# Designs tried in a protein design chat: VH-VL binders against q9k656. Part 1

Scores and structures below are computed, not measured.

Target 1, 183 residues: q9k656
Amino acid sequence: MGKWVSVAEKRQFLKWFLTQQLKRKDAKRILEYLLQHYHLLEQVMFTEEIRGRERTLVISTLQSDEPGFAFYLYRRKIEDPIRALGELQANPADPIYLILHFHGKAQNHQYLQMLDSESREYIKRFKQFQAYKEETDSLIEAVLIENEKKMLLQQIDEALDLKDERRFKDLVKKLQELDRRSS
Positions, changes and structure headers below are counted from each chain's first letter, unless a header gives other numbers; antibody chains are not in Kabat numbers.
ipSAE, averaged over its two directions, is called F for ESMFold2-Fast, E for ESMFold2 and O for OpenDDE. V2 adds 0.75 times the mean of E and O to 0.25 times the DockQ between the complexes of E and O.
Where letters were taken out, [cut] stands.

## First folded at step 1 (VH-VL)

Design f16 (framework fv_faricimab_arm2)
Fold by ESMFold2-Fast, scan of step 1:
Structure f16 (fold): chain C 183 residues (1-183), chain A 122 residues (1-122), chain B 108 residues (1-108)
Amino acid sequence: as target 1 above (183 residues)
Amino acid sequence: QVQLVQSGAEVKKPGASVKVSCKASGYTFTGYYMHWVRQAPGQGLEWMGWINPYSGGTNYAQKFQGRVTMTRDTSISTAYMELSRLRSDDTAVYYCARSEYQLLYHDAFDIWGQGTMVTVSS
Amino acid sequence: SYVLTQPPSVSVAPGQTARITCGGNNIGSKSVHWYQQKPGQAPVLVVYDDSDRPSGIPERFSGSNSGNTATLTISRVEAGDEADYYCQVWDSSSDHYVFGGGTKLTVL
């Protein structure tokens, strides 16, 4: 199905995750339940995508802008962690997909190693998008620097026409600083 | 300096076992997957499996399941690959290699060991 | 089982562009990595994640990946580029890494 992950790897990560402050304190009970039940933890798959017809738990830390808790089952959304826990207890044989939102997730080595193959492709695509965004931001900054330079050159020309030595000196200093910044 | 240094060449008889070592240096050993890849003389590269040095978890290619065992010793940053019930067609150069899963280019094998020649002959 | 197909050999004159293909069903949805192997040496990563280049690899090496074909492109080929080249992907359906059969690049 996806990249193989040992129960020990999942346990160690979830123990670390539980040291973070969760948006929903009662969601902590679900993670603690998983940690106490080896065979249920074996069914856990870390993912970045909500699985519409499968059990998907979403849990977020305080630092995340994502919702604190959601449980998806058969295209339905359950927002009460206690009800979700009851469903896990009633149907322990089915896979459990787990989405964790926390600050620095994309840079967290341990977390990335546990993601399923589908989620790894999603992260790859997301990073490709971020690379494109960075390139676009760099081009925008270059245009802004060029526009500032053109404005300064026009103002310098006006200062020369008015024989304003002080303004001329100030504008030349600004132009030199802008040239240094663009190097 | 990031390096993977493997043990020396081995000559084995059919039915024997061989254990190849791969010592890592210059990076955090538990931060990267360690893969084993073999190459028979004049043939291409064949993936055998990986071990996660952090957890000890392993994933073996189906062809080697039941004959290969991958282990590691984090105290000396060394990974091991043991292949049992050797056949003449197991004659190959065996490589260890790491993958950078935590970086954006996860799954590429960026650093390779020098290779260990294992010859299986009667 | 997932299979990657490479031409067994490619010949190119010095200074010209070499293109080595790697065919696979829907390979454009996967991350493709390329390795260079010279006789008696271990493989060296030259392109990763379809088109990215490791530090120390010349800009002449580039890659692309779309549809059913990934391509390693080597511009301004030098004699020192003679080697076997292997493509590689992770196949999620089998939970295995898959290598192509390799392409021998000859520079004449």
Scores: ipSAE 0.000, ipTM 0.445, lowest interface PAE 18.8, mean pLDDT 81

Design f18 (framework fv_faricimab_arm2)
Fold by ESMFold2-Fast, scan of step 1:
Structure f18 (fold): chain C 183 residues (1-183), chain A 122 residues (1-122), chain B 108 residues (1-108)
Amino acid sequence: as target 1 above (183 residues)
Amino acid sequence: QVQLVQSGAEVKKPGASVKVSCKASGYTFTRYYMHWVRQAPGQGLEWMGWINPNSGGTNYAQKFQGRVTMTRDTSISTAYMELSRLRSDDTAVYYCARGRDYGGNSEYFDYWGQGTMVTVSS
Amino acid sequence: SYVLTQPPSVSVAPGQTARITCGGNNIGSKSVHWYQQKPGQAPVLVVYDDSDRPSGIPERFSGSNSGNTATLTISRVEAGDEADYYCQVWDSSSDHYVFGGGTKLTVL
């Protein structure tokens, strides 16, 4: 089965989220309304993906590059938080999917544990991709260092052939610096 | 235990409508969405839509938009799926299946009805 | 619209391991669920959320999901495992529930 998140857990997190500075001040009114109405908060599900014909609220903090507010319903985008609030009031029994964008959310344990199963997998895959990217970047750097060492060794051989002591000393110093970086 | 019991087989002519029922028992009917999935003879599973038994809200696959209507009666824990303007290619077994609860914690179908065969022929 | 691709059939000898694949663009970012369907019967959930099993499903059934391929693995296959198997995801962008075309597992 999917994870069941208690209203108390949702309330605690949303109270913390409201301590952050939002891009859209009027979006705070929606979250405050949810906090004041237990039955609506029961309908709230934290997610990372926009749902098609279901109600999806997107709210972002100033630190996020995402849009400050959006409300998706029936494949339409509503950008006015007051219109969104009116829809929530009109249909209190329907699910409310909530996407929150804020700095550090991928490492926020409280947030991650409240996500539905698909959203948890999305974050899991994203973390795996980040780890793979970091490993790949490291491998690319290692290859570049090895290539530079090979060229440096060729230049050192050439300096030896030409009996150029100054160039030889400069190249050896550069090779030593590369060895330090690769350690 | 959870059980979904569907109405019996139907034979219809092209242009007619069919209404299939699905009676739920063993759980709180309004807590979980009810989905409808069909399967033409020898073919795969095709999702048709869902109804939220709590609110009466619905979501239909685009292919069936305008021809399908999903309703429910909470007093008898029964969901209905009506398909209109039937064509021969609507011949299929129609299943009801329990899906995500209205808390959004399930994206899979954990219990299925036995299926209702609908045959559309001239 | 999102599409899931399954091989039409897989054959395996009793006691061996069967692997049924489900291909989809970036399917590793979605939760994949698997259903078993025997002739004349309704589908039965055998694996959900990529790798979890419902109570009553033998541990011989397992799942994995990464990149563009999800896999249902059935170890120590028995004659009773012969059935059609369907993968399924929820496509959140369209709010559609998508099934693969199904794979017929034949036990030789």
Scores: ipSAE 0.000, ipTM 0.456, lowest interface PAE 17.5, mean pLDDT 82

Design f5 (framework fv_faricimab_arm2)
Fold by ESMFold2-Fast, scan of step 1:
Structure f5 (fold): chain C 183 residues (1-183), chain A 123 residues (1-123), chain B 108 residues (1-108)
Amino acid sequence: as target 1 above (183 residues)
Amino acid sequence: QVQLVQSGAEVKKPGASVKVSCKASGYTFTGYYMHWVRQAPGQGLEWMGWINPNSGGTNYAQKFQGRVTMTRDTSISTAYMELSRLRSDDTAVYYCARDSYGDYEWFDAFDIWGQGTMVTVSS
Amino acid sequence: SYVLTQPPSVSVAPGQTARITCGGNNIGSKSVHWYQQKPGQAPVLVVYDDSDRPSGIPERFSGSNSGNTATLTISRVEAGDEADYYCQVWDSSSDHYVFGGGTKLTVL
């Protein structure tokens, strides 16, 4: 069950990833070990979510704001790459879920195509929420501009009633500038 | 609809082995870890280990290491627990239980239990 | 090896509140689950992740967990609540699930 990705495609991507500077030097040894063992690389699945009941390996480049290394297995978090390597060697037939953090990941089509079905659905939902947020932010901006205009018009009426020519001219300037921005 | 159905009671002699089955239905068998728990007469619950039905990977409690083997058959949604070199103190009700912890749910509890299988070890 | 300690028995009158404790070193840093077991039956999950209830479990059942003690609280106790109650945690250091010894709740 899930998306199939060839070992050759995984190998090519990981070789490229290793040209990046990793936050944790020792994490390079794990990726090199996977590349040297076909049967382990065959078990690797790319994902964006930590799998609580599966082996999940997280590796980040220096340019990422994410932690450099973590290995998760059944609520355990192993932060020593050498210990994590020992776990991988002990259970070579079990799936290995791999999360890679690097600059431009969300726009990297090759990486996205290798993601499991659940991770692809997450990314799709994330993009939908982002679009909705951008639309909502635009509507909020429009409402704020409209409210500011109504307040300025009320203040202009007040200045006219009080025959405050200086305040009237200042408020009209502000209204004209707001109209210019909202056009 | 979600249920775990275990095999029937067994009577064994010391030194023998016993294999208990647990058939799952009403959910995706490979999506949830399966645990085995035993309870000796009048005693408390004792965790024995778990199996990942998707991979076949296992983790056994240290007390049972070397005597217990957990397997599964995904084609019939069935998990198995085999205990070898039986002793009289292995007399207990053996339960299978589904771990509610999924890939994205992040809480772990045994939410669905089998009815239990009584294993009696006596000469 | 991690150990969970429960009192062997607790007695309560109908309509009163029962409190069952589960003691463990720094248990407040772990997620505690509670199971109810009636004679001849399999255990039933009544509280998970310290304080959450599964669907179908009455809100009279609640839990808390802090420091070295987790507590299962059953308010407005009914005769049907009479059972053995077990606490449980995952101990990541040993890679084991650990059960408490169990508490027999008697409703008199």
Scores: ipSAE 0.006, ipTM 0.509, lowest interface PAE 11.1, mean pLDDT 84

Design f6 (framework fv_faricimab_arm2)
Fold by ESMFold2-Fast, scan of step 1:
Parts: C-alpha cells; sequence; structure tokens
Structure f6 (fold): chain C 183 residues (1-183), chain A 123 residues (1-123), chain B 108 residues (1-108)
C-alpha cells in the first residue's frame, strides 16, 4: 500500500530542490531530465532507503555528509551520472526510487508528504524522539550552521578581494538566511 | 564588479578561421560555465556550446560540431571560441555569457553577457 | 530537437500591459528564462526560473509557466521597454540550450 503522490507535487518539489546547491553539478541534469519527461516522473517514488531490487537514485546537497551522487541498480553502485541517465532512458517503465539528502529535510513538510509509507514511519519515529534529543540535535545543527557561516565568510572575503559584487550580494543573502535559521 | 570583455571586431574571408576571446573579471573564473551564443544580423539568438573552465570539458551544439573549438586559459581568466571553415552565413555577433552558479543552484541561465564581437565573413 | 515558439511582434500603448508568450511542448516542466535585448546591446536577463527577477529589474516584469505556454508580462509599459524579448530553456534530452525566435515589443 503506497501513498498516491501526483506528478504535479513531485514537479513542484524537484523544482524547489534544484534551487539548492548540489555536490555534483551533473546530478542536476538527471533531475531536469526527469522533470522534462512526464512518463519517467510518474515512476519516481521518494524514499529514505536503498531498494535492493529497484533502481535507487541518491542525490545530495553541498551541506550533506552523504555522497553527492550514487545510482543503485540491482545492488550495484554506479557513480557515473551519464551511465545512470542511460539506464533511466533504457527502462522508462520501471520504478525509480529517489533519495534526496539536504539540510532540514526532517522538518520539510512537502518532502515528508511525498515519502513512501515505510520512510514516513522512519521520519515520524525520528520526530517522536525530538523532545529527548532536542538539545543534542540543536548543538549538531549549530555546529553545521557555524561551519557553513565560516565557509560563507571565507567566500565573501574572496568575492571582496575579486571585487565580485554579484557573488558578494548572493553570499550575503545566504549568510542572512543562516542567521535567520540560527535565531 | 563582474564583467566579461570580448576581443574586437574581425573581418575574415570564407574558409578562414576566427578566434574570439572573452576575459572574465570580478568573480572566480573556474566556478562558472562559459557559454557562447551567436546572433546573425536581424536574426535571433543561437546557442553554440559551453566550456567548464575548471576541467576544460566542453559541449557543443550539433550544428557546430566539428567546426567549433572552445578553450580557456585559467592564468588570465580568458575563454576562447574558435570557428573554422567560415562561411558567409557565419557573419554574426558572437557573445560569451556565464551560467549563474551562485544565488539559486539552477545553473541554466545566462548572466552576465559579454559585449559581443562582430565577425564579418566576406570576400 | 526542442523548439520554442514566440510571436514575431507585439504592440502595446504606454501604461498598458504587454504579454509575450513562449510556446513549447510541455514547457511547464521546463525552467524558462527571459532576456531583453535593445539594438546594438547584449541581452539582459529580466526573468529566471519561470517567475523570479534579478536584482535591478522592475517589479513590472513578471513571468509564468504552465502547460504548453510560458508568458512574460510587462505591466505599466514604458517607452524604454521597447526591445526584442527571448525565452530560453535547457533541454536535457538533447543537452542543448534553446532560445525562442524572439518577439519585438513596440511601444506606440
Amino acid sequence: as target 1 above (183 residues)
Amino acid sequence: QVQLVQSGAEVKKPGASVKVSCKASGYTFTGYYMHWVRQAPGQGLEWMGWINPNSGGTNYAQKFQGRVTMTRDTSISTAYMELSRLRSDDTAVYYCATEDYYGSGSYDWFDPWGQGTMVTVSS
Amino acid sequence: SYVLTQPPSVSVAPGQTARITCGGNNIGSYSVHWYQQKPGQAPVLVVYDDSDRPSGIPERFSGSNSGNTATLTISRVEAGDEADYYCQVWDSSSDHYVFGGGTKLTVL
């Protein structure tokens, strides 16, 4: 018994996800391929676990500790996005399980609503323990935010040295967003 | 101040080659894809290809495959587009433009653009 | 190859609203960007990711994208908006960046 998720809901979320900075730039191309091909997007199912008998595509943002890209096919791991895209094109009717790693996904309502039932129960269980681990989770997030701020400040200094006004403004916006999250 | 500055106008004979340069300043040259787009007089914009200045990897539009070569020199933050075996219908303004990596993560629009280089192919 | 279709010209009176369309098969699933080009000048990005505006672009410029049609809307049109406008997408199946044929906006 799976949950029905419309193609429109998947499109809206993936378009938002593509606004995030990915570890692997070429992974963007695969997601955009899915967005441009309705029949493939129909086969996409969001999950939190690698499926042994199904195709599982893993894509991570820069802030995630997970590898930037991996494609699992019958227990084999493929790290070449071009090869992965070829497999998606060869078998368009087969299910595609998609695992997305990004900061704050446990609190992202839209993402949680798209997960299969098993993955939703995993996240639900995680949230049920939030109260007991709230300080620990907050400290971990604070460290990650602080590290991101340090990196952004270094990049801001670089942009100032290079007199890159557009990059400077973009980085300042990102820093302001992190300050908003840390407050 | 982010800027792309292109080389000056060229006049070539049919069969010759032209090499247009695009010097980037005000940003990390290797952090953005560099695209080439041309526009024949009174016509629309036509994408020619991109180069990844970090890796040197390229991707060319099929129409130009075999005639175009894109290169870069990271020591001077300059990208080059060479078009060979020129024909009269290659007369156009040639633009370089960067694919915006920062600010969104989407990667597929062009900003900023160079000022353009007029290449005239005539006998 | 993927094709974007724009009307060759659109005329509008000052102060009125101009709408420039960009037609493409299932274009609503693509990310559409819009450029303004004035004679003798390089194109300028005015709308990206269907509906977002770069810094410095007036709020009069807006975009939408659904089904088979993307639209650039310019409200309270000024004489200075007279230009050629191009829509653009990245087509993943061909790995090509595709431009529409362009629309000449005339403000009379």
Scores: ipSAE 0.000, ipTM 0.474, lowest interface PAE 16.8, mean pLDDT 82

Design o10 (framework fv_ogalvibart)
Fold by ESMFold2-Fast, scan of step 1:
Structure o10 (fold): chain C 183 residues (1-183), chain A 122 residues (1-122), chain B 107 residues (1-107)
Amino acid sequence: as target 1 above (183 residues)
Amino acid sequence: QVQLVESGGGVVQPGRSLRLSCAASGFTFSSYAMHWVRQAPGKGLEWVAVISYDGSNKYYADSVTGRFTISRDNSKNTLYLQMNSLRAEDTAVYYCARGYSGYDLPYYFDYWGQGTLVTVSS
Amino acid sequence: DIQMTQSPSTLSASVGDRVTITCRASQSISSWLAWFQQKPGKAPKLLIYKASSLESGVPSRFSGSGSGTEFTLTISSLQPDDFATYYCQQYNSYPYTFGQGTKVEIK
């Protein structure tokens, strides 16, 4: 279920979104078409979930890791924005679910307010997951760096025992690089 | 009756500026994307620029990017093209055209103005 | 950019002839192609949009066909008013691009 959002609010947000660089340039035609047709824009609902039985447009900016464009309709996936525009135009009265992927989405208050409660909870969970992932990745990296340092120190000791000056210099250089990376 | 009337063309020296206008009547101007298309004397048609219905989005041909600016005033039903740093190769008749999109179509040009001649010469 | 190439560049025909002009796109444009007629000193006039849809007020002797990369404009029985230059134009993606034009002259 979508939240009650005025056409003016949707228009203002989509105008801002179109200032971003899209992964698929031809997807701009769909958004421009929605902006130029009041009745279609009235049918647009913002969501974070691909929906069955309804039309779902996914559009992503260059800064997003998500695919640039997809249009979902009755379990079909259409990747050509022009074909998607044709399908959308054939049924102007039907709801259009819109998923937008862009940098800073989880912190964009205007966008979040246009989402239904379920989509807002998804974003909240995603933010919590990102924080946890960053902390976990940092801990794993720190352990790997420490283990690599221990191994390098053992290899340095071995090179000294073998009087291998070239190997010693190479290992010291690697240790210095690792120290820079850990800081 | 839909009408588009261009004005502002003339003879101008290279490096100078001109501003073209297109006066629209007979339709709800604020509901349509508008385009500029040019044609050099004795040559074919070249698309120049587009502006969305509300002026928030614009695209340009590479040949004019950074030099030309498209704009509109919906309260006056007028489309503009500000042309800076003009070159001899910008010499052309400049047409404004209405971008039409029905429920099953992307934008195509259903109405054109009569054109205004811009001559860039020393 | 999508390049549009027309063939022939010039053709000579007589009143009553069937005239065919072809237009090729350098990559697929689906059906997003328009045909325009231009007479000397006048603005272009839309004849056909979406490859095959006849614009209101255009005589039924004009027809368009094709999809993807190959398109044709046909005039089934050429009239005196039809001697003009014809352009194809893709509107699949920006920048919009036109063919070089085909001039239909009196034989």
Scores: ipSAE 0.000, ipTM 0.445, lowest interface PAE 18.9, mean pLDDT 82

Design o14 (framework fv_ogalvibart)
Fold by ESMFold2-Fast, scan of step 1:
Structure o14 (fold): chain C 183 residues (1-183), chain A 122 residues (1-122), chain B 107 residues (1-107)
Amino acid sequence: as target 1 above (183 residues)
Amino acid sequence: QVQLVESGGGVVQPGRSLRLSCAASGFTFSSYGMHWVRQAPGKGLEWVAVISYDGSNKYYADSVTGRFTISRDNSKNTLYLQMNSLRAEDTAVYYCARAQFRDYGDYSFDYWGQGTLVTVSS
Amino acid sequence: DIQMTQSPSTLSASVGDRVTITCRASQSISRWLAWFQQKPGKAPKLLIYKASSLESGVPSRFSGSGSGTEFTLTISSLQPDDFATYYCQQYNSYPYTFGQGTKVEIK
């Protein structure tokens, strides 16, 4: 479960969120419906983890790289906001887990205060994973460039041994371009 | 065997009220959302209203909002449509329909009642 | 509201003919479309749900296709029992809306 959060706090945040541009414009109807129905807002829990057995809504702004909308229920994924709205209306007493993706989320104190400790830990862990992935990707690219340079140097040596002037000139140009890119 | 039987139709003057009933049998009524759909003589089908399985949520077509009320009594396996301020345009055969949940996102009208005729005339 | 438009409104056909009915939605409804058959004086019967899924007990000569805004119902070889009015219905969003109907008549 998430931290206890008042309906007033949830309402204030969602009103602000609705000022942002959403990737899926029709997802706005779901958030507006929640704002207009006190009993449903009481059931809303802010989270960062998809809960396949419970209702989990994912809504993203244009600035986020995440998908614009998804609704998860009983290990199923629904991509139509209107179908999701119908399900929420049919089962008003069940919890509604809400994942919001927007620019600056990890630094948004108001949003973070609405998450439980597990969800806050998930964001922290995700940021650490992103930093690791970026470092790993950079190292892989550097290794590939170095391997290509070593291959080109070997091929240049072979071209010199065979006195293949045409191939030598082509390989030297390729090596110079790699040096330019790696700087 | 699923059965839906409508009743309560008749001839009524404009501005008056009428209540329709739909008696359900052969399935667990309390587990299904229920709908009313109407059809004017010689015309096509028009969706009227829906009620959730527990009766907590209701939606109406704009043409009937504020005049019609959908309700249900799960202890009696019965669906109702209270029709107030009736107009000539409400003249139609009214059908009760069950929405079958096959998988999430897939709610189709798999069973319909025989219909009950409502005629609004002066 | 999502408007559903069927084409043609009426068609004349003979037993054994291939019959095609088209349904267009004014906005995307994904796969949330059903096809119904209605005979005079009777309630509609579900033929196809989720655009292309054949309802239990419905003959295999009936098939549906489409997604988004364009949908088709096909009867591969028309039988005497198939002369009826056919309706498409979107159940993507409330209010649910039906096409105006296509009447399949004997030629």
Scores: ipSAE 0.000, ipTM 0.446, lowest interface PAE 19.3, mean pLDDT 81

Design o15 (framework fv_ogalvibart)
Fold by ESMFold2-Fast, scan of step 1:
Parts: sequence; structure tokens; C-alpha cells
Structure o15 (fold): chain C 183 residues (1-183), chain A 123 residues (1-123), chain B 107 residues (1-107)
Amino acid sequence: as target 1 above (183 residues)
Amino acid sequence: QVQLVESGGGVVQPGRSLRLSCAASGFTFSSYGMHWVRQAPGKGLEWVAVISYDGSNKYYADSVTGRFTISRDNSKNTLYLQMNSLRAEDTAVYYCAKDHPYSGSYLEAFDIWGQGTLVTVSS
Amino acid sequence: DIQMTQSPSTLSASVGDRVTITCRASQSISSWLAWFQQKPGKAPKLLIYKASSLESGVPSRFSGSGSGTEFTLTISSLQPDDFATYYCQQYESYPWTFGQGTKVEIK
């Protein structure tokens, strides 16, 4: 069923969304149509899930890796925004699910507040996942630095065995630089 | 309708590399997070890695961090696992699994699994 | 990491028996627990999600209960097709972790 959101809040967000560059410029016509029809906005629900038997509209900004436009109806995919607009006009009382892809979506408080409960939990877990990824990336970097130190120490031992003073001094300098980065 | 098919498993020597593939069909691959889960012979299940729907976010189990890389090609509906510096303890059947509808969703865990591909790391 | 412990590790039962398997989490996972069935040589199959929700197509003799740290999978009347290994899995936080498995075998 989703979260209750006022038409005014949906309108304010969609007006902001339209200031972004869309991948499919003709998808703008659908959003403009929704903005100008109060009763259609009442039927709009924000989600992150494509609904197989319900109308699902997917619109992406230029910075997103997602397709620019898709309209799903009865397990069918419509890629023509004009045809999609026609379907919306024919059935104004049916729910309209919106999936919006844009930069900073996970950090956009206004967008998150408009999502249905399942999509809101997804974004919450996604943010938790991003925090874990940052921690994991730091761990990977630390492991790579330690491996490089071990290799340098091994090479230093070899230079000592070979009495290669120039190589030894070069490797010690590299080890010192690596130590500074890891501190 | 929904299907996942793994390939790329085989016998490989310690220290070498192997790349696994998982071909997806029957659903919009680019809309879902994907996972790799492994099972050593006669042992339990171990989660290995996850990748978000758009490939921008990845997370790994500590046992494979720094050695394995998960990736995907949404244009080919294919998930990959690049396994470097393989060890005997990496010997397992590797499954790809679909997180439905989204990675970390509260509604459900792995709803669709592939049949698995065996990786044996030995002499 | 959240550690999952199953009890018992192995149980012997007869067709028609009521079978109960327990799963414990090292910290609270609310209701974010799934149960899987695995038969030899095959991929795991989802039975229960969110601790107590029955997956579509799974027989009603399977049920799950619990919240927080203690969870139970119950098979009300064991059928021949139910002899398998069962795993619990938490999906409250990454890394996702599984129990060690419970093998249900013929008595």
C-alpha cells in the first residue's frame, strides 16, 4: 500500500526532478501531465519495484546508468512515452507507480519519505551496505599496503645479499614513503 | 521462467586464477542485486559477495576480500566472479543467487539459485 | 559478524513425525531470517522468509516462528520428500550468515 504522501509534496518533488536532465526528453511530457492533473497525482506512488500487473513508470536522469524510460503494464514493456501517456489518460483512476533514478537518490530525504515501506527499507539497507563497502575498501587498501611492504622487505633482503647499495637505498626510501601513507 | 546458469568451474592449482559466469534469463537482470554463495564439499553454505543492481556497490566476505572481484554486465545479463590467488580452502560449489526484489530487501532472501559450478583447488 | 547456530546438527525421524529445528543468532536480527531446504547434489530451496512467511509453492506442513535471537522451523507431519539438510540464514546485516545446517535423516 505504501506511505501516505500529500499531493503538494509529490508536486514539489516532481518539479525539482524536472530541473534535472532526463535521458529521454519526451518523458518530460508525462511528468508535466501528472503535475497538471491533481487526481492523477493522488494515484501516484513512489516505489523501487516494477509492478507486473500495475502501471509502473520508470524515468531516469542523464547521470543514471538505468534506461531513460520504460512503462510496464500487464507484464508488457512500453518504451514510447507518447503511447504510455495515452494509457495513463485512458485509465485515470488506476494506481501509477513511479520509479525515479537520479544522482543522490539514497541521500535525498524528500524522496525517501515518499517511498512505500518496502522501498524505504531497501534504501535504508543500501545506505548500510554503502557504509560496509567503504569499510571493506579501506580493509582491501590496508591489505594491499601490507603486501607491498612484505615484497619491499624481501627485495631489501635480496639487495643486502647482493651488496647492491644503490638498490638498497632506493627500496628503503620506497618503504618509508609507504609507511607515511599507511600511518 | 526465471533461471540462473553458472559456468567456468574446474580444477585449478593453488595460486592461479579462475573466472565464473552466471547467465540470467526470465527477469530484468539490471533491476536486482546479485550474490555469490559457496559450499565446500560436505559442508554448509557461505556467503561470498554481493553486487548492487547498477554495479556501483560491492561487498565481500572477509575470507575472499582482496582476492575475489564480483562484477556484472547488464547488457549481457551476466554476473561474474573473478577469483585470484586461489587456495585449497576455496574448493567449493559456487552458486549465483538472485536477491528479490532488491539487495537487502526486508521481504525475502535468495529466491532463485543457479545449479552451481564446482571449483576444485588442488595440485 | 552475526553467528548463526542450529540445533540439532542431525536428527533421525520417521514419516508422520513432528520435526522441530532451532536456530540461534549471536545478536538480535528481529525477524530477518530465512529457512532453506537442500537435497544432495541440488541447490538450496527457499521455504520460509521473514521468520514465519511461507514461500509460494511450499507445503503448509512447514512453518516458522520466532524473533530476536531464537527461531524455529517446524514440519508438522514429515513426508518422505522432507529428508534433507535445512539451513537458517540471517539477512539483518552484512555479511549475511548461515547456520551450520541440520540433517534430517530416516530413523
Scores: ipSAE 0.000, ipTM 0.444, lowest interface PAE 17.2, mean pLDDT 82

Design o18 (framework fv_ogalvibart)
Fold by ESMFold2-Fast, scan of step 1:
Structure o18 (fold): chain C 183 residues (1-183), chain A 121 residues (1-121), chain B 107 residues (1-107)
Amino acid sequence: as target 1 above (183 residues)
Amino acid sequence: QVQLVESGGGVVQPGRSLRLSCAASGFTFSSYGMHWVRQAPGKGLEWVAVIWYDGSNKYYADSVTGRFTISRDNSKNTLYLQMNSLRAEDTAVYYCARTPYDSSGRYIDYWGQGTLVTVSS
Amino acid sequence: DIQMTQSPSTLSASVGDRVTITCRASQSISSWLAWFQQKPGKAPKLLIYKASSLESGVPSRFSGSGSGTEFTLTISSLQPDDFATYYCQQYNSYPYTFGQGTKVEIK
């Protein structure tokens, strides 16, 4: 909400983050540079959404499925950490938005407290998604099983009408396999 | 902030293949499901395929099942549609679209600009 | 597959009119329905989700209602910017399906 993050809190978190293995090793130099320059770290804001009109750094650990490194500046996407570092050095007074991807981020209380209000709402929605995904997966599977069972029952009735013993036995076996899977 | 930019469209002959891409930016791509939706010239919208946030589930429209394959690369923030055995009726503007995961269901909340695919001799 | 049917297919209206578009599902979809607006040459834009929830940034003159198989989109006072084609879309089950569209034209 209206909570401001101190430079000391940012420094503490980034020092911990640097103990993780990054997908792009060169990105470590950028984070180390920020830690060594108080005025730049003062301009750093933690966020979860790319800010196209502001400088946005995206850095990910090996455990994350997100891109290892990206630097967004206005209409450009820069994938070279060295070029990104040069831009930071040239414009030290401008805001720097930082997106960090790492295992357990949604459960990391220290990280969540440093996010702006928009980013906190996004993480809240993602947590709600995890619960919804499990429920949705279950519902979709149940519907698919029910539809297949309905089709098998119709086909079994048809096989009985046609007195097709072979087809009847095959379809009954398939229905039994569905019942076993749905139990 | 949210941007979806399709590419890879063009003119192809029947029976050939084409691969579409959708570059996503301005949001955490790996936390959203992605769709392909198409629209034939002068006609309505037709849903094509969906892929869940982690790539675990994929669903297709009957008209493209067995011919089209949806995939994603979360490390590149990119969605793909591999289109094989193309037919004249596949001629359409192809849109990529985003779906959130929340208590309001998997509705489509943002669309790209679209890329035109023309299948003709 | 769930069939979505819109009524009317074309509607002629004047600025300031109250416009109602109906969407019918071939089977119950609860409230899992969205409404989209599409202008010529442009991508569709989300207006309503979960049958009646207004998307952020969409003018309050748009509203949705309904559940089960019958749904309506209402524009309380039509503006020049509203002449477009409108689509309903169910997201209750795969495959997702759209209505055929309703074109709102100048009378």
Scores: ipSAE 0.000, ipTM 0.454, lowest interface PAE 19.3, mean pLDDT 82

